VH-VL binders against Apical endosomal glycoprotein (Mamdc4). Designs and how they scored, part 18

Target 1, 160 residues: Apical endosomal glycoprotein (Mamdc4), of Rattus norvegicus (Rat) (q63191r268to427)
Amino acid sequence: SHHMATDFETGLGPWTQLEGWTRNFSAGSMVSPAWPHRDHSRNSAYGFFLVSVAKPGTTAVLYSPEFQGSVSYNCSFTFYYYLHGSEANQFQLFVQAQGLNTTQPPVLLRSRHGELGTAWVRDRVNIQSAHPFRILLAGETGPGGFVGLDDLIMSNHCIL
Below, E stands for the ipSAE of ESMFold2; O stands for the ipSAE of OpenDDE; V2 stands for 0.75 times the mean of E and O plus 0.25 times the DockQ between their complexes.

## First folded at step 9 (VH-VL; framework fv_bebtelovimab)

Design x2 (from w5 with light chain S97D; at its last look DockQ between E and O 0.65; V2 from the best seeds 0.00; counts 0 for: pae E 2.3 > 2)
Fold by ESMFold2, look of step 9:
Structure x2 (fold): chain C 160 residues (1-160), chain A 120 residues (1-120), chain B 109 residues (1-109)
Amino acid sequence: as target 1 above (160 residues)
Amino acid sequence: QITLKESGPTLVKPTQTLTLTCTFSGFSLSTYGVGVGWLRQPPGKALEWLALIYWDDDKRYSPSLKSRLTISKDTSKNQVVLKMTNIDPVDTATYYCAHRGYAMYYFDYWGQGTLVTVSS
Amino acid sequence: QSALTQPASVSGSPGQSITISCTATSSDVGGYRYVSWYQQHPGKAPKLMIFDVSNRPSGISNRFSGSKSGNTASLTISGLQAEDEADYYCSSYTRSDTVFGGGTKLTVL
């Protein structure tokens, strides 16, 4: 029994992606006024976070490893996100059933849009699935904006 | 002060490959979020976007011209190069390169342009 | 097959106001929430006048303003001056990245 935590300090950990998320930090030259001055996990300008690439029409998608299904327990997922600098920023959390021969549509559990100020925001979802599943984290940075992630924490009830 | 300047041949023959170089200053293509695009404008006609290259070497091409275009960069020389194969008289145009900064949905700085004439 | 439609020409006298429209067509499905406007004098490169619907770059006169309603963006030029005579292009993005309107020739009478 243990929890899985990814703070991006040494890489993506167990998370994977096709495109669009970049590991970065605040210190040195500021990329944009929309960027956070510090990460969440270390509260430091040198701490790492993920940032969604700011290319028009590009959605970044990060995938969890596949977790076992169960109807007897909740997989608890806690995460921190940062949306600043644009009213067009978009962040969404999906769960997608796995292990079937037919592609299952992802199910939207959280949607956040626009400008949320200059603080990392904490959120938590409890996931119940009879089938194996993945968590999908999707970000799209609006004009001049920033969409970021840090501290992705899975409870010990989330079984690989 | 961001500046860009296009260079290359002013006269090319049909079927040749056109090579254009954008040399810039005041920014680096190693900077997160930055890109350089190529556009053209036939005489008396509208602007047309051709291609774009980002700091992370991500490349975008106009769908109708994609099979003829190759874009590349040399970050140490502050240069972006566009190649267009199988040149035809309809490709006669003024060619521009232009800057796109972090999270921009537009081109904020443009080169002066270079006229390329295609003849026999 | 342009994704953005502009009038071919508009005209006005010095001191008047003029509006140029830019309307998305069915081919512009990727996110016509943000539009930019460029001014181009004969023989010169395009110059950014308005970005993200209504923002002016530094150094652009407040005589230029932008707005949008639904799928139609508008560039308004007030207090027309001889120097405003130029071609004006709207631009936005699609699934293939950048798209331009056909351009509008502004004549200052």
Scores: ipSAE 0.363, ipTM 0.769, lowest interface PAE 2.3, mean pLDDT 86
Fold by OpenDDE, look of step 9:
Structure x2 (fold): chain C 160 residues (1-160), chain A 120 residues (1-120), chain B 109 residues (1-109)
Amino acid sequence: as target 1 above (160 residues)
Amino acid sequence: QITLKESGPTLVKPTQTLTLTCTFSGFSLSTYGVGVGWLRQPPGKALEWLALIYWDDDKRYSPSLKSRLTISKDTSKNQVVLKMTNIDPVDTATYYCAHRGYAMYYFDYWGQGTLVTVSS
Amino acid sequence: QSALTQPASVSGSPGQSITISCTATSSDVGGYRYVSWYQQHPGKAPKLMIFDVSNRPSGISNRFSGSKSGNTASLTISGLQAEDEADYYCSSYTRSDTVFGGGTKLTVL
């Protein structure tokens, strides 16, 4: 059993299906005061994170690779997000099962809105699925705001 | 300091193509989230949004004028160009280019505008 | 047809407070949550006065304030001054991007 951890320091890892997200860092490239001064992984201005660059009114979506679902094992997903600079910021986590020869509608597991301060927020969800599934991370950036992701960590019981 | 300036013909004839250039400074269209838009205002009338181009070359057009508009950018020259085909006297207006910053939906910096008169 | 409706004109005396309303008239409610206001003096370019309903850009007088209730956004100008005489436009963002109200002419008596 091997857990999958992505800190975006060297690339996207298995999180290669993305819409409206981009990998970046703070030092010398800040385009808004709402940007974090440091990433979470390295606590560095030169550390990388994922930032939403979706146009206003649109949603950035990041898709995980497909995981094998299990009801018997306690699969967990730990992640860090950054919501700052706008009360209109939004972050949502969905799980979408793909097991019955048809794609099921995404199920909302987490929803966060607003200004959460100048800190990376840690969250963790348990995922139990009888079918293969993907995780969807959705971000909508409010005016002048920032929505970011870092350190996406799957537990050992999430089978890739 | 961010500045924008519109340039192009101030008098055009009907059916011609209007080409306007926005030259800007103080920012770059290579910066994430940045956009430059074109707007117009007929004399004594309300503002109207025409088009917008983003740093990633994503282009947006007014639905009513989309078929007549083409927006493009030259990042190296800090220029954005708007072309409007089949010009008509009803298109007589002051034309503005304006800056849109990262994660913004509004325009925070505007050019002074250029009056374009359409007449035979 | 404009998705935003403003009164054609408002007036007030120096020192008074006036309010300009901006009402969404279309069913595109999603875009209306982003409201900005512009001031325009004759022969000049529009100037951003309020964004995101109630936020002032740097350098904008605190006499200008914004609010929203239901489908109506409002710009309030307190302590009215002669220099405030101008046209004011509300704006919002939709999937079709930027839309403007018809504008309001403010006269300072």
Scores: ipSAE 0.438, ipTM 0.826, lowest interface PAE 1.4, mean pLDDT 93
ESMFold2 (binder alone), look of step 9: mean pLDDT 91; pTM 0.934

Design x3 (from w5 with heavy chain A103T; at its last look DockQ between E and O 0.65; V2 from the best seeds 0.00; counts 0 for: pae E 2.7 > 2)
Fold by OpenDDE, look of step 9:
Structure x3 (fold): chain C 160 residues (1-160), chain A 120 residues (1-120), chain B 109 residues (1-109)
Amino acid sequence: as target 1 above (160 residues)
Amino acid sequence: QITLKESGPTLVKPTQTLTLTCTFSGFSLSTYGVGVGWLRQPPGKALEWLALIYWDDDKRYSPSLKSRLTISKDTSKNQVVLKMTNIDPVDTATYYCAHRGYTMYYFDYWGQGTLVTVSS
Amino acid sequence: QSALTQPASVSGSPGQSITISCTATSSDVGGYRYVSWYQQHPGKAPKLMIFDVSNRPSGISNRFSGSKSGNTASLTISGLQAEDEADYYCSSYTRSSTVFGGGTKLTVL
């Protein structure tokens, strides 16, 4: 049993299916005061994170690889997000089952809105699925805001 | 300080193609989230959005005028070009280019505008 | 047809407060929450006065304020001055399009 952890320091890892997200860091590349001064992984201005660059009116979506859960053990997903600079910021976590001939609609597990301050926020969800599934991380950035992700960690019971 | 300036012909004939250039300073179209848009205003009438180009070359057009519009950028020259085909007297207007900042939904800096008259 | 409707004109005396309304008339109101307001003097380019319903850019007088209730956004100008006489446009972003109201001519009596 091996857990999957992605801190974006060297790349996207298995999180390669993304729309409206980009890997970046703070030092020398900040384009808004809403940007974090440091990433979460290294607590560094040169540490990498994902930032939503989706155009206004659109949503950035990040897709996980396909996972298999267990009925006997709890699969958990720990992640850090950054919502700052706008009350209109939004972050949502969906789980989408893929084990049947037809893809099921995404199920909303977590929703966050607004200005959450100048700190990375830790969250954790338990995922129960009888079928293979993917995680969807969606971000909508308000005017002048920033929406970011860092340190995406799957538990050992999430089988890749 | 951000500045924009429109340039191009001030008189064009019907059926011709109008080419306008926006030259700007104080920002770069290589910066994430930045966009430059074109708008127009017929004399005595309301503002109308025409097109928008982003730093990543994503382009947006007015639905009603999309078939006639082409927007492009030259980041190295800090220029954005708008082309409008099949010009008609109804297209007589002051044309503006304007800046849209990171994750913004509005235009915060505008050029002074250039009046384009369409007449045979 | 404009997705945003404004009154054609409003007027007020110096020192008074006036309000300009901007109502969404289209069913496509997904981006209406991000209303902005522009001031335009004759022969000049539009100037951003309010963004995101109620925020003032740096340098804009606190006499200008914005609000929203339901499908109607409002621009309020308090302590009306002669220099406020201008055209005012509301704007919003709808999915992949930017839309403007028809404009309101403000006359200071």
Scores: ipSAE 0.473, ipTM 0.830, lowest interface PAE 1.3, mean pLDDT 92
Fold by ESMFold2, look of step 9:
Structure x3 (fold): chain C 160 residues (1-160), chain A 120 residues (1-120), chain B 109 residues (1-109)
Amino acid sequence: as target 1 above (160 residues)
Amino acid sequence: QITLKESGPTLVKPTQTLTLTCTFSGFSLSTYGVGVGWLRQPPGKALEWLALIYWDDDKRYSPSLKSRLTISKDTSKNQVVLKMTNIDPVDTATYYCAHRGYTMYYFDYWGQGTLVTVSS
Amino acid sequence: QSALTQPASVSGSPGQSITISCTATSSDVGGYRYVSWYQQHPGKAPKLMIFDVSNRPSGISNRFSGSKSGNTASLTISGLQAEDEADYYCSSYTRSSTVFGGGTKLTVL
């Protein structure tokens, strides 16, 4: 297998959008002062990112493809996010076990909220799962705010 | 700036379908995050929310009235239309349309309202 | 029977301060997080007075203020004037809908 990197420039890549995340860019769609002036992957006003659709009470949800289990810490997920313009912005990262008799609850690995300034923030998680799994990314944009994602990267040791 | 105006019949007979049009200016329903809602107020009674349509054609309906309501938009005409089927006298009310901007949890601009009377 | 409960009426004299309450009756309504307030004079459309609990739109007098404690939001009108006599509605949201309180008639004596 090979590494998986998604910069959203040509679509969602292997990620599945259930609801609420939309590809967009700064220059052609400036909706609010809270939006980033540039994406992360291209450092450009015309580079694409995902933005959480801000409808009251609605959470954006994005899923990875299913990965094989990994009990080592070799499988890592690196990602960039942007939270600006509202103290009520919310972003959460979960891992959900797959392929079991009973549906498993997602496990929260990261939770970020509020105002993080005008820079894309890098984070990285190491994933340990005895079972096949998916990554779940959830966002909720607060009043007047922005919640965005760019550059989602799974390491070479995360096996499809 | 932003203005909205309701239009439609002022008198409707029971069992008919009520069709109301909201014509607006100063904004576009193609603008990301924007929505238009419908509300009503029976004489001497409280405001009641009916429906909402967003720029991306996502639609929300009052749970108690969902089976009778249809909301639609024509972005090129700056119009939103509400249809309510099987009208009865309890539906007599002033009907309002109202604007909801990007990420707003409230309606900031309202039409003047139009009184619809259901006779029998 | 609304998910947001308001007193039916309140009164005060010119120059006085009054407070109108809005209490969420269900945790699903979100009335203790983001609440808006509308003023309605007879024969007129509602007018937004307060949004996001305590913010005033441009052109709204600072005599109108909003606050919240627990599941109860409050609209306070200081320095009452005759033109403040109107109906006042609080509003919030649920996952799928917007909800309104039953309204409060303010009488300026």
Scores: ipSAE 0.307, ipTM 0.741, lowest interface PAE 2.7, mean pLDDT 86
ESMFold2 (binder alone), look of step 9: mean pLDDT 90; pTM 0.925

Design x4 (from w5 with heavy chain A103V; at its last look DockQ between E and O 0.60; V2 from the best seeds 0.00; counts 0 for: pae E 2.6 > 2)
Fold by ESMFold2, look of step 9:
Structure x4 (fold): chain C 160 residues (1-160), chain A 120 residues (1-120), chain B 109 residues (1-109)
Amino acid sequence: as target 1 above (160 residues)
Amino acid sequence: QITLKESGPTLVKPTQTLTLTCTFSGFSLSTYGVGVGWLRQPPGKALEWLALIYWDDDKRYSPSLKSRLTISKDTSKNQVVLKMTNIDPVDTATYYCAHRGYVMYYFDYWGQGTLVTVSS
Amino acid sequence: QSALTQPASVSGSPGQSITISCTATSSDVGGYRYVSWYQQHPGKAPKLMIFDVSNRPSGISNRFSGSKSGNTASLTISGLQAEDEADYYCSSYTRSSTVFGGGTKLTVL
């Protein structure tokens, strides 16, 4: 069972954006044929997702609240993503250690790129960190493309 | 059909502020992902990008000219305005405005340009 | 000033194929991923000929083609015609800037 889920229907939930991620839905503005016809959480043209409004050369960034570290158990993070309309779409998942005296660079755990068809794709990462940490989600939309997220689910031992 | 047209003074004096207006039709700057850019071309010289404004009021400037440039929009008038301060004779050029659509890495529609001459 | 280098001029005879190069000095390999090409006749606004490296806008002759290898993009014009005589500019977009090459004057002999 999952302990925390964000489906974006009413907001960002516990997630905070630095820039570039926007909640939207398929039936709203007819922005591009690259957009999904339906979201994942409701399977509906009116269900919300996050879309990367990655203007050329600009990365969208979203980050989680701080989670406690653990050496015995993993924080499991399940997410759905949609990459369509460009071979240059990019999505990356990072983990950044917190509570250290020295600024730590984010560590890349997932990198997805290009054209993945007209379907929401499920993925899951297990995060091991001795220190408190945050998850960072970065998107960059290729020419005429779409990079989207829905259903961000924390499970197992992801403890605030 | 997308159309852009530049307007402003044809002759300016050094140190003045140049104000150029781009009036467009066939699109709206309230449309998601759309932007309008300004470029220039000195006589016989290469094209140079100056600035860009997006539908969400995000603004980008040429790094070498950023301190002299201000871009703004009036969505209800279908206009974008560029101001360039402290004009110098080397700023003599044809100035263009151009359209950039959803996640485009290029300018697909251009105005015909307006020549601005800076007196010596 | 330009991070994109083009030859100053190129010439060819009617019916020939010619290629114009555009080479980037890149401090960020990702900053020169997408190249566009513009044609400009004297006294006219630039016209988009190629976008996203190799794509042609609707209405552009298939005699124009684009390619890229590493930091060098190329515009190839086949079946050269007198009307192809113009200036050609490559362009790319970085995170904060659009850049143009210095331009290439194509002369049809």
Scores: ipSAE 0.306, ipTM 0.740, lowest interface PAE 2.6, mean pLDDT 85
Fold by OpenDDE, look of step 9:
Structure x4 (fold): chain C 160 residues (1-160), chain A 120 residues (1-120), chain B 109 residues (1-109)
Amino acid sequence: as target 1 above (160 residues)
Amino acid sequence: QITLKESGPTLVKPTQTLTLTCTFSGFSLSTYGVGVGWLRQPPGKALEWLALIYWDDDKRYSPSLKSRLTISKDTSKNQVVLKMTNIDPVDTATYYCAHRGYVMYYFDYWGQGTLVTVSS
Amino acid sequence: QSALTQPASVSGSPGQSITISCTATSSDVGGYRYVSWYQQHPGKAPKLMIFDVSNRPSGISNRFSGSKSGNTASLTISGLQAEDEADYYCSSYTRSSTVFGGGTKLTVL
């Protein structure tokens, strides 16, 4: 019943390790027609979301805190992303396990590329890991495009 | 309507520091993704990119001229300043400032340019 | 040194179609992502004609078109007019730098 949910309305929550992402909203702040007119969590022009502001040719990366999975149930991660305004837009979700002595290479779980329309897209991944892990959300914005995130929800089987 | 205008000395002596100011309107350098760049063009020669400053004060420089260039911004005045040290006659050129929009790879609006002549 | 190579000059008669090529050097393979084209008349500032290989800004004539094949981008001007006589520069973003071609002088005969 209890889960960690971040809607970015009041801040970043536990998602404090970020490169190339910024928290913003649409009203009075739209810099491109590709921006969403409203966020997902509040369906409001004043609702906050994350937007990739990585410089051209670079990737924005958002890191989760470290999680542990459940033995009996898979941890699940539900999230909403927005890819619009460019066929060169890219979004990727990685899981990176932390070994006892070494960090494992990130494993790609989701990869989206291109123009997905003027809507927040819901996705969900199940994460099974024998070791503590972090989620990496990577975005690359095509010219004139928009790549955004909102409502990052961890299931109660994801132990913080 | 986006407009940019270059200002500064049109005659500079060798070894001096060239300071150029770009004053713009129609956009704000506080807007995410926006940048303002400087370019130059020696008479009868090709365009050359010099520097770029973004809304977040991130600065990019031409690799070959990086050691001589300093770009800065005053968002409240809608101005971007370029300083180039140790000026040489080879730096004689028309200098342009230009606008780079949100997550753009090009310059869509340009100033008229200002000719800077370096001569003793 | 020059990341982008253009022909020094091209020419055509009114009504004809001409193409200007812009080829990335082998060392820039992988960094040659997006190409833009600028038109520059004598004594004037450059004007953006094409961006992202093939897109035209508003107000630009549909006589101007862009394409790319391999490491070569091309600007095609159809229905050549006297006013098209100018210098044309291709540009691209390479990693952390903005680069320009050497420019092509277009003469309308």
Scores: ipSAE 0.487, ipTM 0.833, lowest interface PAE 1.1, mean pLDDT 93
ESMFold2 (binder alone), look of step 9: mean pLDDT 90; pTM 0.924

Design x5 (from w5 with light chain T98L; at its last look DockQ between E and O 0.60; V2 from the best seeds 0.00; counts 0 for: pae E 3.3 > 2)
Fold by OpenDDE, look of step 9:
Structure x5 (fold): chain C 160 residues (1-160), chain A 120 residues (1-120), chain B 109 residues (1-109)
Amino acid sequence: as target 1 above (160 residues)
Amino acid sequence: QITLKESGPTLVKPTQTLTLTCTFSGFSLSTYGVGVGWLRQPPGKALEWLALIYWDDDKRYSPSLKSRLTISKDTSKNQVVLKMTNIDPVDTATYYCAHRGYAMYYFDYWGQGTLVTVSS
Amino acid sequence: QSALTQPASVSGSPGQSITISCTATSSDVGGYRYVSWYQQHPGKAPKLMIFDVSNRPSGISNRFSGSKSGNTASLTISGLQAEDEADYYCSSYTRSSLVFGGGTKLTVL
């Protein structure tokens, strides 16, 4: 009955399974001009976000905990991402359902490519699944680019 | 300003182990995304990538030379070391260390290189 | 065998434009979209001139430009000057390796 919201200010929350992502902030940590000057949740140089640090040519992947949908209400996922500094930047959102003793292939729900400016972009997806599921957030950083995540918010109809 | 400088023996004998040190300034290997790599170039021939080490101690090697190469770093000294075993005259080359920045797919700053001659 | 093929040499007169090609073999097409170009004068270290196919690092003359069509990347040098005489190498990064072309010797006549 409550939202699972993660702003990364105090940690990773339930988003503890991650490959190629790291929690960081802007102030004193700017390693590229493509980095955001401020996070989204606090609009602060000292606010935390996730940044892809996957090696070139590899993909950073963040896994949610397992969720269940509601029969009567739609589960939704709201999130903010930052794609700047390269037209080769990529961000993808997958949903992977866990069937009876069988994990299904991830289903692509959202795909973004390229340079999207110096702003956090808001997106929202509705998730319908007959089986328990996980969300996969994948990022690939282009040359000189930056791919980041902030404020991952599950609706209260996504049952943890 | 980023600078790199290679050091080590300029003459080695066959079957020995070559140890080269890259000393750099203007950046830190504690910085996310940063890497330092080694490359070589035989006289009059093309460039060849050898190895790469990242800030998180992730290491990459040329597939053809992987069994002979070991790359390591000392972040506190701003140094990267390359070791190549079982040296042969065919390994005679100018050896370069170079910087790779965050999210880069290339080397943007290079040392001046050091010529290593392998001879009996 | 180099994964990237360059012409051994090219030449041009001062003021002319020349182009150096870099063609990827079929086995390394996946990483070819991240092509870089390096200039190397005799006895000097390579210098990055172009990255990500067509981007110039700060301080690099706008006489140098890069493009790509299919499996062939190209470095174009306009307004050729004597100082441009050097070896030029294309490079591409894959998930497992960084590969270089065989190099092209540019002679300014």
Scores: ipSAE 0.512, ipTM 0.845, lowest interface PAE 1.2, mean pLDDT 93
Fold by ESMFold2, look of step 9:
Structure x5 (fold): chain C 160 residues (1-160), chain A 120 residues (1-120), chain B 109 residues (1-109)
Amino acid sequence: as target 1 above (160 residues)
Amino acid sequence: QITLKESGPTLVKPTQTLTLTCTFSGFSLSTYGVGVGWLRQPPGKALEWLALIYWDDDKRYSPSLKSRLTISKDTSKNQVVLKMTNIDPVDTATYYCAHRGYAMYYFDYWGQGTLVTVSS
Amino acid sequence: QSALTQPASVSGSPGQSITISCTATSSDVGGYRYVSWYQQHPGKAPKLMIFDVSNRPSGISNRFSGSKSGNTASLTISGLQAEDEADYYCSSYTRSSLVFGGGTKLTVL
């Protein structure tokens, strides 16, 4: 019954970033026709989500805290994403091993492109790693588009 | 309705620093995703992009001119300023500022332009 | 020329259709695959005619249409009118910002 959930209503929670993701909400700003009418966590025009910056050459990357490795249990990660308004929208999910003596390349687990309609889409990955690891969420908004995240949920088998 | 207007000197001597101001209305540069760019067009020649500043103070410069350009903003005055150092007669052109909104990879509104002549 | 190549000039008679091409010559420009078109009359600022390959801003005549195939975008003007005589620029984006083609002078005969 112990899990980590981030709905972005008060901040990034345990997630960190260098740049590229911004907390925002649907109501009160005319930022784009592709903008979702409601967030996922509260199903509200005033609920918050993350949105990727829409700048050429800037990929937004969100990092999880470091989780312990285990060969016995899967860390289950559930997330909601939104891709609308551009065929050039991109979203990727990586896992990167930590605690080794050299920097490890991230391993791609999910890649989504383009237009997925006006609904938040649920997905889930199961991670089993002998080494400590981080989850990386990368987004890039195409011209006229929207790339968003909400409700990032880690199972109780994802141990800090 | 979005409007932009360029202002600055019309005649500049070689080696001086050119300072151009874009004053705008109908939008705020504090609005998420908004940016203002500078472009120029020598008489009878093609358009050339110079610089772009975003709402979050991220700045982009033409690679061929980056050592000579500085862009800045004053959000409270609705102004964007471009400085170009070491002016040369080849810099004679009409200079434009232009708006882009969220996720726009183009300029939707342009100022009327200001002609800058570099005399020798 | 820049990383976007346009013909220097195109001509047509009133009522005809013409097409102006814009070809990306660098992988840096072609990576995002979106093109915009601007019209510029003498002494005036450029005016956005087409964005994101084929979309028209409000108030732009449907005589103007855009398309893209591979690394080449096209602006088509149907039912040519004397007022269409102008310079036309394509633009696309790189990692840093927008780039412009060299421009095409359209002459209406």
Scores: ipSAE 0.245, ipTM 0.711, lowest interface PAE 3.3, mean pLDDT 85
ESMFold2 (binder alone), look of step 9: mean pLDDT 90; pTM 0.924

